# Designs tried in a protein design chat: VHH binders against o26223. Part 285

Target 1, 191 residues: o26223
Amino acid sequence: MKLLWTSQHIKVTVHIDGKVSKMDVLEAIKTRRSIRKYQDREVPEELIDKILDAAMCGPSAVDERPWHFIVVRNREMLEKIPEVHPYGAMVKDAPVAIIVCCDSSLEKIPGFWVQDCSIASQNILLAAHSLGLGAVWTGVYPLEDRVEGIRRLFSIPEHVIPFSVIPLGYPAENPGTRDLFDPDRIHLEKW
Key: E = the ipSAE of ESMFold2; O = the ipSAE of OpenDDE; V2 = 0.75 times the mean of E and O plus 0.25 times the DockQ between their complexes.

## First folded at step 18 (VHH)

Design XB14 (framework vhh_7nfr_2; at its last look DockQ between E and O 0.04; V2 from the best seeds 0.00; counts 0 for: pae E 19.8 > 2, placed apart)
Fold by ESMFold2, look of step 18:
Structure XB14 (fold): chain B 191 residues (1-191), chain A 124 residues (1-124)
Amino acid sequence: as target 1 above (191 residues)
Amino acid sequence: QVQLQESGGGLVQPGGSLRLSCAASGFKFSRYWMSWVRQAPGEGREWVSSISWKGTWTYYADSVKGRFTIARDNVKNTLYLLMDSLKSDDTAVYYCAKHIYVSKPKTQDEFDYWGQGTQVTVSS
């Protein structure tokens, strides 16, 4: 029997292995929403590290792993992003943004870097959600004016292609969960 | 300006339990990792446990793992340490400490404020 300093309405369970329950992967996938409003609150470095670790766990074409990430916390730089990214207005209000890039010198199969960076981008969104953060994928590639604008703003070399800008922070909105399953999109054996 | 006030210490027999509290004021409590640190007689300060700003992540020194539980209440701006299965080696003054950074200290003790402490004594 344990002697606990608890109220009668609180139960605390500690497992021998010490592991704490975490969000189920299917739950994370189903409940993640694009978040465009953020609290005025810093995101700890450790959470960004965990998110980027998750980003790099994705598969890539022939294991090419073409991705690079720019972490932007500088207020002045975040405020400049909307000047070259018309639908990135929320970025100026985020405490941090991650720019997902392709280093084309790492490509092994032409053009598959788009799939690779898409996978990394989605992993960022899911990892952020699982850590209590909100995020949204804002598209850069294939819109050439956005690609050039972001490349210029962050001094990105010509062989590196900015793919997406992902602002993130603690959510200041709750858009709710959607039910998007559509059986008519499923085809057995053939179209 | 920053104030941390510990309470809940006392005398307890080996195998007993105590609950420590730390009332925090003068800073945005919910933005920071918080820690418990202890100091045994004649010893330096020893890190005991840390908790992330919303309480999702907790870390413990090997000497207390499985026996102590750190928790926080961001509405009441209060940090807790529930101590079970106390041993004589747990006798110390326990301090509530605020991290300098909003994240876990990287490689060293990076606390900018801590309280006056509360004495925990486990009798033999």
Scores: ipSAE 0.000, ipTM 0.097, lowest interface PAE 19.8, mean pLDDT 84
Fold by OpenDDE, look of step 18:
Structure XB14 (fold): chain B 191 residues (1-191), chain A 124 residues (1-124)
Amino acid sequence: as target 1 above (191 residues)
Amino acid sequence: QVQLQESGGGLVQPGGSLRLSCAASGFKFSRYWMSWVRQAPGEGREWVSSISWKGTWTYYADSVKGRFTIARDNVKNTLYLLMDSLKSDDTAVYYCAKHIYVSKPKTQDEFDYWGQGTQVTVSS
């Protein structure tokens, strides 16, 4: 049994057999932070499977579920991602990254795929955090240079749009607590 | 060009010790997981040990656990295998292997480069 430190000083127990302590959904949401430093520890495949399962559980427009996921563990490829993604420097230090993509051929209503893939991406972050991993959302779409860079790097077909790159790993940092609640952003009945 | 060169093999008596080295060049050694794999005469290749890119995490086959220690020096671009309490069954050619993935290897095809190997013979 190994204790992992997550953001907000939350201790997550990870078992060698892939079992982890359970985190409730509100705790996961409130305590999640972007993690950009990772241990040189492998992420078990079982955890990735759980994360991907969670990624596919989100709603999508008219249930179009346009998302695809590229799981990257190839070190050479991880090292190359920052070359085409200037804000993806941390990816090369992660043991794994998930690239969230949209298959445009699956889109039923134009434009909603961005929301769908966003939901999937957020679920990846929350699931990762709940499992004692750290992750960060690095945006690809809608920046054309990043989209094309990732497309070329991973030989993604033209009808598939890379949306986000999410490196994951056991956290090697603790960004601390954050309170983002702003009552001024809440309007009752009218603006 | 990627090069891996093993050394340190030899003849040793049962219960003896050896230290293998693997000199790496032609790639960013400190960024890759590394492994030792061995092949005994007439046998297939057997995974022996793996080490993470920073050296924090090590893995061992059950057959060598408690006897072998994998280590690395990222400044010297060198992988090591300290072999203690050697047995006749440890007789094999030992290969240094570079990982493709940032993970413990599952299959032999997860290595993209191999050394030429160094012979270890354990005999009375």
Scores: ipSAE 0.871, ipTM 0.937, lowest interface PAE 0.4, mean pLDDT 92
ESMFold2 (binder alone), look of step 18: mean pLDDT 82; pTM 0.837

Design XB15 (framework vhh_7nfr_2; at its last look DockQ between E and O 0.78; V2 from the best seeds 0.00; counts 0 for: pae E 5.5 > 2)
Fold by ESMFold2, look of step 18:
Structure XB15 (fold): chain B 191 residues (1-191), chain A 124 residues (1-124)
Amino acid sequence: as target 1 above (191 residues)
Amino acid sequence: QVQLQESGGGLVQPGGSLRLSCAASGFKFSRYWMSWVRQAPGEGREWVSSISWKGTWTYYADSVKGRFTIARDNVKNTLYLLMDSLKSDDTAVYYCAKHIYISKPKTQDEFDYWGQGTQVTVSS
């Protein structure tokens, strides 16, 4: 994958969806919504490159970086995902999906790969949002039937664990912003 | 088995119009991008136009922009090409092609099925 960004990447913005997008990180976090309806528009490879670069910028336990990504654009394969992943029905309508996987041979601390792949998955969602795309995290791990179904479908080896399937595309819906702050969830000094 | 059958070709004079049809069967037509591709005598195949599976986005080669219109009917499983202001350079066999991917095609390898073609001849 050739890196398209330089040390000057903050000065170069992509112009997708017909608008110049320069989004503050707190705004991105607060306005990102799960998007399950997509335009039948192509998502350029350049945007996928930027999203995966962002995914790999996340921290990991002792820098183990256990993640691998499968980019799925084949229509027939996207149509098959709901057959093994029932809560991924919207994937058949997406122009592209990213499967986040753990290569267990890269683990340095057993079991922390779940946190690592969760961080990479969230970075995918935020990067997609900042680029004018919509996405949703559909859970695969730890549900054994989903894990095995996705592994079989994409010929994923035994030591690699599919973690999430993230369909993405130009949004065809706008769910609006939510105010989810709950002071009762905050405990000072102790429970 | 996937089948694509073009029709509607013929002989027209320069400046004339023609409507091509492609009947599709053996796959879920409404779930795939479709294209028209043409081949002039003695030449390689040239991409002409593509349409997204809902029909919302259409793409055209520069040589046909403003003169050709691609359309689809997902109820009848039929792809169309309306050809206006025809020129002698448009003389070719026109093929209907099914995409593998959701993208503007870069190579012929991005189509998994082709029709048999219909001849369009533009001459005086």
Scores: ipSAE 0.208, ipTM 0.646, lowest interface PAE 5.5, mean pLDDT 89
Fold by OpenDDE, look of step 18:
Structure XB15 (fold): chain B 191 residues (1-191), chain A 124 residues (1-124)
Amino acid sequence: as target 1 above (191 residues)
Amino acid sequence: QVQLQESGGGLVQPGGSLRLSCAASGFKFSRYWMSWVRQAPGEGREWVSSISWKGTWTYYADSVKGRFTIARDNVKNTLYLLMDSLKSDDTAVYYCAKHIYISKPKTQDEFDYWGQGTQVTVSS
């Protein structure tokens, strides 16, 4: 019995006619998975724009919005990222990566930038998924070696802190869904 | 050093066929998108076709769509352009070009290396 690997082509019917299939927000959240394998397909600029728009829609402390985004499509640069980010091996196989950064000069309250950039990063993941792309959050901050590595690689100024590297692409894997609900993590009124 | 060397050009009659080859060296060929670009006499460079690094995705200019086929052999580090139903307007120097970005090219500046080109002449 030859297990025909039915490559369930997630027919993300990207209707060529620009109608982005509307995914419900709860569906996006629940069905999102880290994707580390990508097709050799270009990610359209329009999708990146939508993702970045979503990334900037999250809340931030005192509305400081400290985030900056480096969009990387340069193949040589994508190939170099794993050299400074040991857990970023998949980045070299992605057609695009977004580096989320914090401009410390925009920070109004110390320390909240991590939350702000986390929200932005998560929104990138959710937006990507909703658009039929796969992505994974690869942490840069707070690991100094990764921070400095990415900083040097992309000539990021000292006052700007690279936070995450998020490769994106059309998925070449389907890890399935998982249920992460844990009622033991819910406390009513008190611990 | 990156090198791109085109071959396969020549004189052909209208309706004829040619196969161009581009031998690549000095870089990880299988990791980059590649393109063919042509320049006719007295005209600017015209994008002809692009192919993804695995060869799964191909793109064509409207002027060559349905007639030309771009392909690649990543084991041989070779890019190909199969040209069928050639027309006089296809007369040009054809260049192999290496992509900087993982995308269909928008401008000529998106290529970092070029071959010397091979002459294709379509004439009766």
Scores: ipSAE 0.867, ipTM 0.933, lowest interface PAE 0.5, mean pLDDT 92
ESMFold2 (binder alone), look of step 18: mean pLDDT 83; pTM 0.849

Design XB16 (framework vhh_7nfr_2; at its last look DockQ between E and O 0.53; V2 from the best seeds 0.00; counts 0 for: pae E 2.6 > 2)
Fold by ESMFold2, look of step 18:
Structure XB16 (fold): chain B 191 residues (1-191), chain A 124 residues (1-124)
Amino acid sequence: as target 1 above (191 residues)
Amino acid sequence: QVQLQESGGGLVQPGGSLRLSCAASGFKFSRYWMSWVRQAPGEGREWVSSISWKGTWTYYADSVKGRFTIARDNVKNTLYLLMDSLKSDDTAVYYCAKHIYTSKPKYQDEFDYWGQGTQVTVSS
């Protein structure tokens, strides 16, 4: 009897070759979905660089640009995030995560850093989508236990506030698109 | 305690075949990329092959492509290297190595744990 070796895992052929997408901006915004299942495919550092470049293109209050980013590719650290961030369970299944932080010493207008980091976070999601990746924003701030847990795990100093954890990777799901336009939310001239 | 134990090395004739195994314990094997790395006498360590944590993506050095097959069994926590069409240049100690990161290795220090190695000798 001859014993045959066979892969226990399905080989996945990815047809997205990493080239810059020609996706229209409005289409990208409308079709971006939260992706929580990822291939075990490497995300090249070049794509992360492009995503973070896009993140930093966002406007900020008085151009304060309070954001900092931690790129996490260390498998052991990705496995530990759900222990301090329970709604980030999918982070352990991602090849990479980006932690968006505020350096409060860069604040010029009190409290607007939340808007600033939200803009950077959304730009990460859109840039990832345009590059053929899937991502999801998992909230850290303002939940204090999550903030302190992430701060401790990544040795983030007291004046720096972790805002969001964004796992990303080549998608292993397709949730489809949604039609969310609601004209009743539009008020002309007044409420 | 992370442990990696290679087996299956030996003496083989040119053109022959060997199957290497690496038994892994002390960590969540199915969560990590794994590699085979070899060291020939008088040489530095040379990357041979890598496999992603689910086994979907496999990578090979040009010197072994088409002759070697990397595989993993995440139920048995075992990494494999099937070596075919062996050449004298394949003579080396073969190590099983655990990745720190979720990517192909770019640098020699991207592995945090290594096995003791298994000797493969190809000679007439």
Scores: ipSAE 0.513, ipTM 0.822, lowest interface PAE 2.6, mean pLDDT 90
Fold by OpenDDE, look of step 18:
Structure XB16 (fold): chain B 191 residues (1-191), chain A 124 residues (1-124)
Amino acid sequence: as target 1 above (191 residues)
Amino acid sequence: QVQLQESGGGLVQPGGSLRLSCAASGFKFSRYWMSWVRQAPGEGREWVSSISWKGTWTYYADSVKGRFTIARDNVKNTLYLLMDSLKSDDTAVYYCAKHIYTSKPKYQDEFDYWGQGTQVTVSS
């Protein structure tokens, strides 16, 4: 029985001007850009739910799934994030931000949580893009000042580590696509 | 201190029009969504309309859709509600409300500041 790999093409329907556009996984990956300008448009809860679902679908070390997510729509809080995150200036202009965190009590193997939360963060970016949203990864960990700043701001427990802040919204910019393929970075069998 | 002050209410006949204003102070007005909420005598608060912080997006209750227009002037720190084709059922105290969140309100507790309200009476 040849298991037909049904390539479940996760077609994400992007509503652009009332038309549903389907984006496949490779297209999402290749066309994704960091978006730092957003419309003054709310992001529907349904889209956030889809994004968070995607965020939780990534692999984790020994299936530890250490991630937690803080969804921030409070304007005052969004305005305060840049005060503790100097490179997060765009967050104040976003309609929503997701803070990806690690619960260290869930960690089974030390140190792999960074990979786990990175995968979750990237899935957020890809899912957002596939849904017609723009997002940008703003790093929190491992910079201590940012970690502590976000921790204090959101009353995050000591055993929980804020990892990234990802503002999201409908894009107000179009930076275009890039070809980042570099054959010089590919080695066959050996360096 | 955050202040919201409504004005423009009054007595009008059915089919008439009114323009409500809300003067805002004590916060960065242009950064917050704003709403109008009304309360009729003996009734609970009813959401009427919301506007995004830049004014690009507007939302209306079904009861006022097509008749009311929400607008804002971020230079003047003023929220407006243009009410056309007024009906007796529109009689209420109208409140200006400041949003906590960057979205259309779902619940009454999503507002952190309210004005004192302005009375709108629609009667023949």
Scores: ipSAE 0.857, ipTM 0.929, lowest interface PAE 0.5, mean pLDDT 92
ESMFold2 (binder alone), look of step 18: mean pLDDT 83; pTM 0.849

Design XB17 (framework vhh_7nfr_2; at its last look DockQ between E and O 0.01; V2 from the best seeds 0.00; counts 0 for: pae E 19.6 > 2, placed apart)
Fold by ESMFold2, look of step 18:
Structure XB17 (fold): chain B 191 residues (1-191), chain A 124 residues (1-124)
Amino acid sequence: as target 1 above (191 residues)
Amino acid sequence: QVQLQESGGGLVQPGGSLRLSCAASGFKFSRYWMSWVRQAPGEGREWVSSISWKGTWTYYADSVKGRFTIARDNVKNTLYLLMDSLKSDDTAVYYCAKHIYTSKPKLQDEFDYWGQGTQVTVSS
């Protein structure tokens, strides 16, 4: 669609095809790596908005869309996360983290929220990668100590379940691409 | 349907001990903070103790600290209150209470279900 702006009348509107593709989706999936070292460089709010837009594009069980996101930039809060989430030590060094949560009041099919929030989390990783950022998924659910620790730290209500903490920033490492294809995992017609 | 059933109350002499139990059903007990609340004759409710969903953190009212112990068994879905060194001031109906959220609550608030209570009477 092409939109003409004139002072007295609007001319013909034509579809403008937005075929600008910055990274092929298969390339993004194959080249994305967990990044745990970040530059001391601010991540613009606009990029976080794009990442969260992508997170919300994922499918969900019966379109329940149970996800909520907490964007954490406060240095003190980022530095406290490892105290309740030991395997999230790199979060203290990230300029920003996204906490993916499930609002259980939005569940339409019990228990599928784990898949829903996993999809949103992976979309965050892929979108970050496509924007030149590095990220890593650090697991919170189903480890009860981590769930309660994160819930307490961020005042997350009881019906909301913190699922993952995803630190992100401009990468300060390049672990390279891996070849993980394993034909023995493929079963034709039956197990 | 959420159900909480207290038991173990009774008549006891000052200095005595009692162990209260609360059987829980109709919810994922291991996902919630739980509390004991009591109501003495002619008085409002008084928060007694709270426990986190794993049992790692416990909190007590100043009036019972050092004398009462809260515990939970997440396999049996049961909350406990061990009461030692009982005083006449401990006479009350004791209620098992479920917090609304899985996060740490405002300890004296944010309950959605109570049991019917169990009477504890400490006679002079």
Scores: ipSAE 0.000, ipTM 0.107, lowest interface PAE 19.6, mean pLDDT 86
Fold by OpenDDE, look of step 18:
Structure XB17 (fold): chain B 191 residues (1-191), chain A 124 residues (1-124)
Amino acid sequence: as target 1 above (191 residues)
Amino acid sequence: QVQLQESGGGLVQPGGSLRLSCAASGFKFSRYWMSWVRQAPGEGREWVSSISWKGTWTYYADSVKGRFTIARDNVKNTLYLLMDSLKSDDTAVYYCAKHIYTSKPKLQDEFDYWGQGTQVTVSS
């Protein structure tokens, strides 16, 4: 039985009337795409709150939860991010961006903060998508120039490490779905 | 330097119409949300209307909804307020205001620049 994955264009009909369509978690994962074009539409604070709540629900090493989040709606600041992040050009066109950071003082086991912040970042992307928003993960860490650029721009203290910049907005593009399943990457019992 | 200059105010009879303009300079006008705010004599400032940076989204206070239309020309760096069916209660100084944030304003402190204002007087 060839499971014809009909590319159901999940019309995330974001009903303006605040009813967020419930998206299944697997659907969210499978249909999420990086969105780099945004409408000139405000992202409601309620959605950001939900996204941040989701961001904090991920596991972390020894439950260290080292993450901090800077929510940026300042237009001037959004415009400046691309100056220090060459692959962040889309940020200036987003109505909001979330900067995921690590407070190193909260780290209990060295090095796991990258995993923790990655999980948080991915949860932001999934949550955004499930809420009818588009987002993209723009990597900051481990590139020193980007880390320092974002640090200076947002006056981030030395013990706090900017990890990712995630612009968000209502999508102004539809890149479609892709199948990334690769059975050759699956090994049974041994390599 | 950021400059906002309002014009188009004047004396009008109840039921009349006015068109306000705000000429913007010194910043990338097309990248910022803009608002109109008014202040009546003896009263505080009242938010009137806001418009997104591309002009797709507009917001209005309940007091002016259905009567006022906010618009912008990003080529001319100009913000407009079309005021129809004017009432005596619309008498105020009208200010053009630049947004700090990419959102509808909640507070007055969300504006970083203001014009000098233009007087609108609605009287019989």
Scores: ipSAE 0.768, ipTM 0.890, lowest interface PAE 0.5, mean pLDDT 92
ESMFold2 (binder alone), look of step 18: mean pLDDT 83; pTM 0.847

Design XB18 (framework vhh_7nfr_2; at its last look DockQ between E and O 0.50; V2 from the best seeds 0.00; counts 0 for: pae E 2.1 > 2)
Fold by OpenDDE, look of step 18:
Structure XB18 (fold): chain B 191 residues (1-191), chain A 124 residues (1-124)
Amino acid sequence: as target 1 above (191 residues)
Amino acid sequence: QVQLQESGGGLVQPGGSLRLSCAASGFKFSRYWMSWVRQAPGEGREWVSSISWKGTWTYYADSVKGRFTIARDNVKNTLYLLMDSLKSDDTAVYYCAKHIYTSKPKTLDEFDYWGQGTQVTVSS
């Protein structure tokens, strides 16, 4: 049975009237793309709240939940992010960015915070997409210059590590769908 | 230095029209939301209208909705307020205000710069 994955262009019709059509989780995962162009449209606080709620729903090592989130809507600050993050050029054009951070004081097991914050970051992307927004993961950690740049810019304490910057907004591009399934990456029982 | 300079105010009869302008300088005008805020005599400041940085999205107070139009020219670094069907209650000093955030303002403290204002008087 050839599963004809018909690339159904899921027109996420974000109805202006706030009713976001429910996207199932598999659809969200499969259809999510990095979005780097945004409309000059504000992102409602309600959507940010939902996204952050989703970000905090992921698992973490021994339930340490080390993540913190900086929500940035200040235009001046958004404009400054690319100065310290060379691959964050799109951030200045976004109506909002979320900076995912780790509070090292919350770590119970060293090193797992990277996984925790990755999960949180991915959940942000998926949630944003499911809500009709576009987002992109711009990595901060482990690049020291980016980490320190973001730290200074946002006055982040030394024990808190900026992990990712995620600009988001209503998309002004449609990169299309892609199939990343690779059966050669699947091993049964042994390598 | 950021500067906002309003102009176009004056005396007009009820039912008349005015066009206010705000000349902006000292910042990347095209990157910021802008608003008009007014203050009537003896009253507090009242939000009137806001416009997104590209001008695609506009918002209006209920009191001016359908009568006022906010616009911007990002090449000229100018904000406009077209005021039609003016009423006596529209009499106020009108201020141009620069947004801090990339959203419609929730409070009047979300502006970091203000113009000096221009007087609009609607009187028979």
Scores: ipSAE 0.882, ipTM 0.942, lowest interface PAE 0.4, mean pLDDT 93
Fold by ESMFold2, look of step 18:
Structure XB18 (fold): chain B 191 residues (1-191), chain A 124 residues (1-124)
Amino acid sequence: as target 1 above (191 residues)
Amino acid sequence: QVQLQESGGGLVQPGGSLRLSCAASGFKFSRYWMSWVRQAPGEGREWVSSISWKGTWTYYADSVKGRFTIARDNVKNTLYLLMDSLKSDDTAVYYCAKHIYTSKPKTLDEFDYWGQGTQVTVSS
């Protein structure tokens, strides 16, 4: 019975113990693409730890560090995110998502938390890419319906603002490199 | 409600084969990792095998590698365990288990639903 007993071949990326692949920072920035298709492969907890360490290395206004992160691996919760975040449909297909939040009680300079959380979010994308993962930033703030939907879904308190949802996983697509350099956006000395 | 129903167990001689099935209902089966877990007489529950939600990644306990094959049919919502080269220490009740998380399990508490189990007996 060929069809009934098809064995599955495990495709495992072999990582040499004690050796980590290095990626130049400019290479990481230029080659990172939004990835919306993921393998059904688990993402090890240690990689998430490295990504969040990198997220917290970003600068913040007067070192306020207002960010908090929710790591979502619960399949049922991942399936529910598109119900409140329609442009986050790919989140249900990811093995894990990171929700970047601002704790407004940590804010020292009003309004700069948006820059702070944006920096943390971009660092998550770059760190994931350098570790062989794909990710995409899906916007939550400042879209009121998304903010409240995510807050309700994850029991986020009123003083904490969900900023972004970042699904990630081993890529199942390769969109290729883009040349986006536009000299007309560069102004010397004045507009 | 989530329901998991195992079948296909029975009495078999050493070296024999069995195919276990687990019919799943009450949840979106194709979105979840699934596992087989067994319990031998007088012993605790032992993880046997896990499979990712699309079926691309499979994992096995060392005691069954090369002899057991886990598979799934996401159209029929059915999980399978093909057991070959059975030994007497494979005698156990085999349970189908649904994962909470998107990874292979670290503890048995990472399963939120279990089947009733099906008995596999390997004896001379």
Scores: ipSAE 0.593, ipTM 0.855, lowest interface PAE 2.1, mean pLDDT 90
ESMFold2 (binder alone), look of step 18: mean pLDDT 83; pTM 0.844

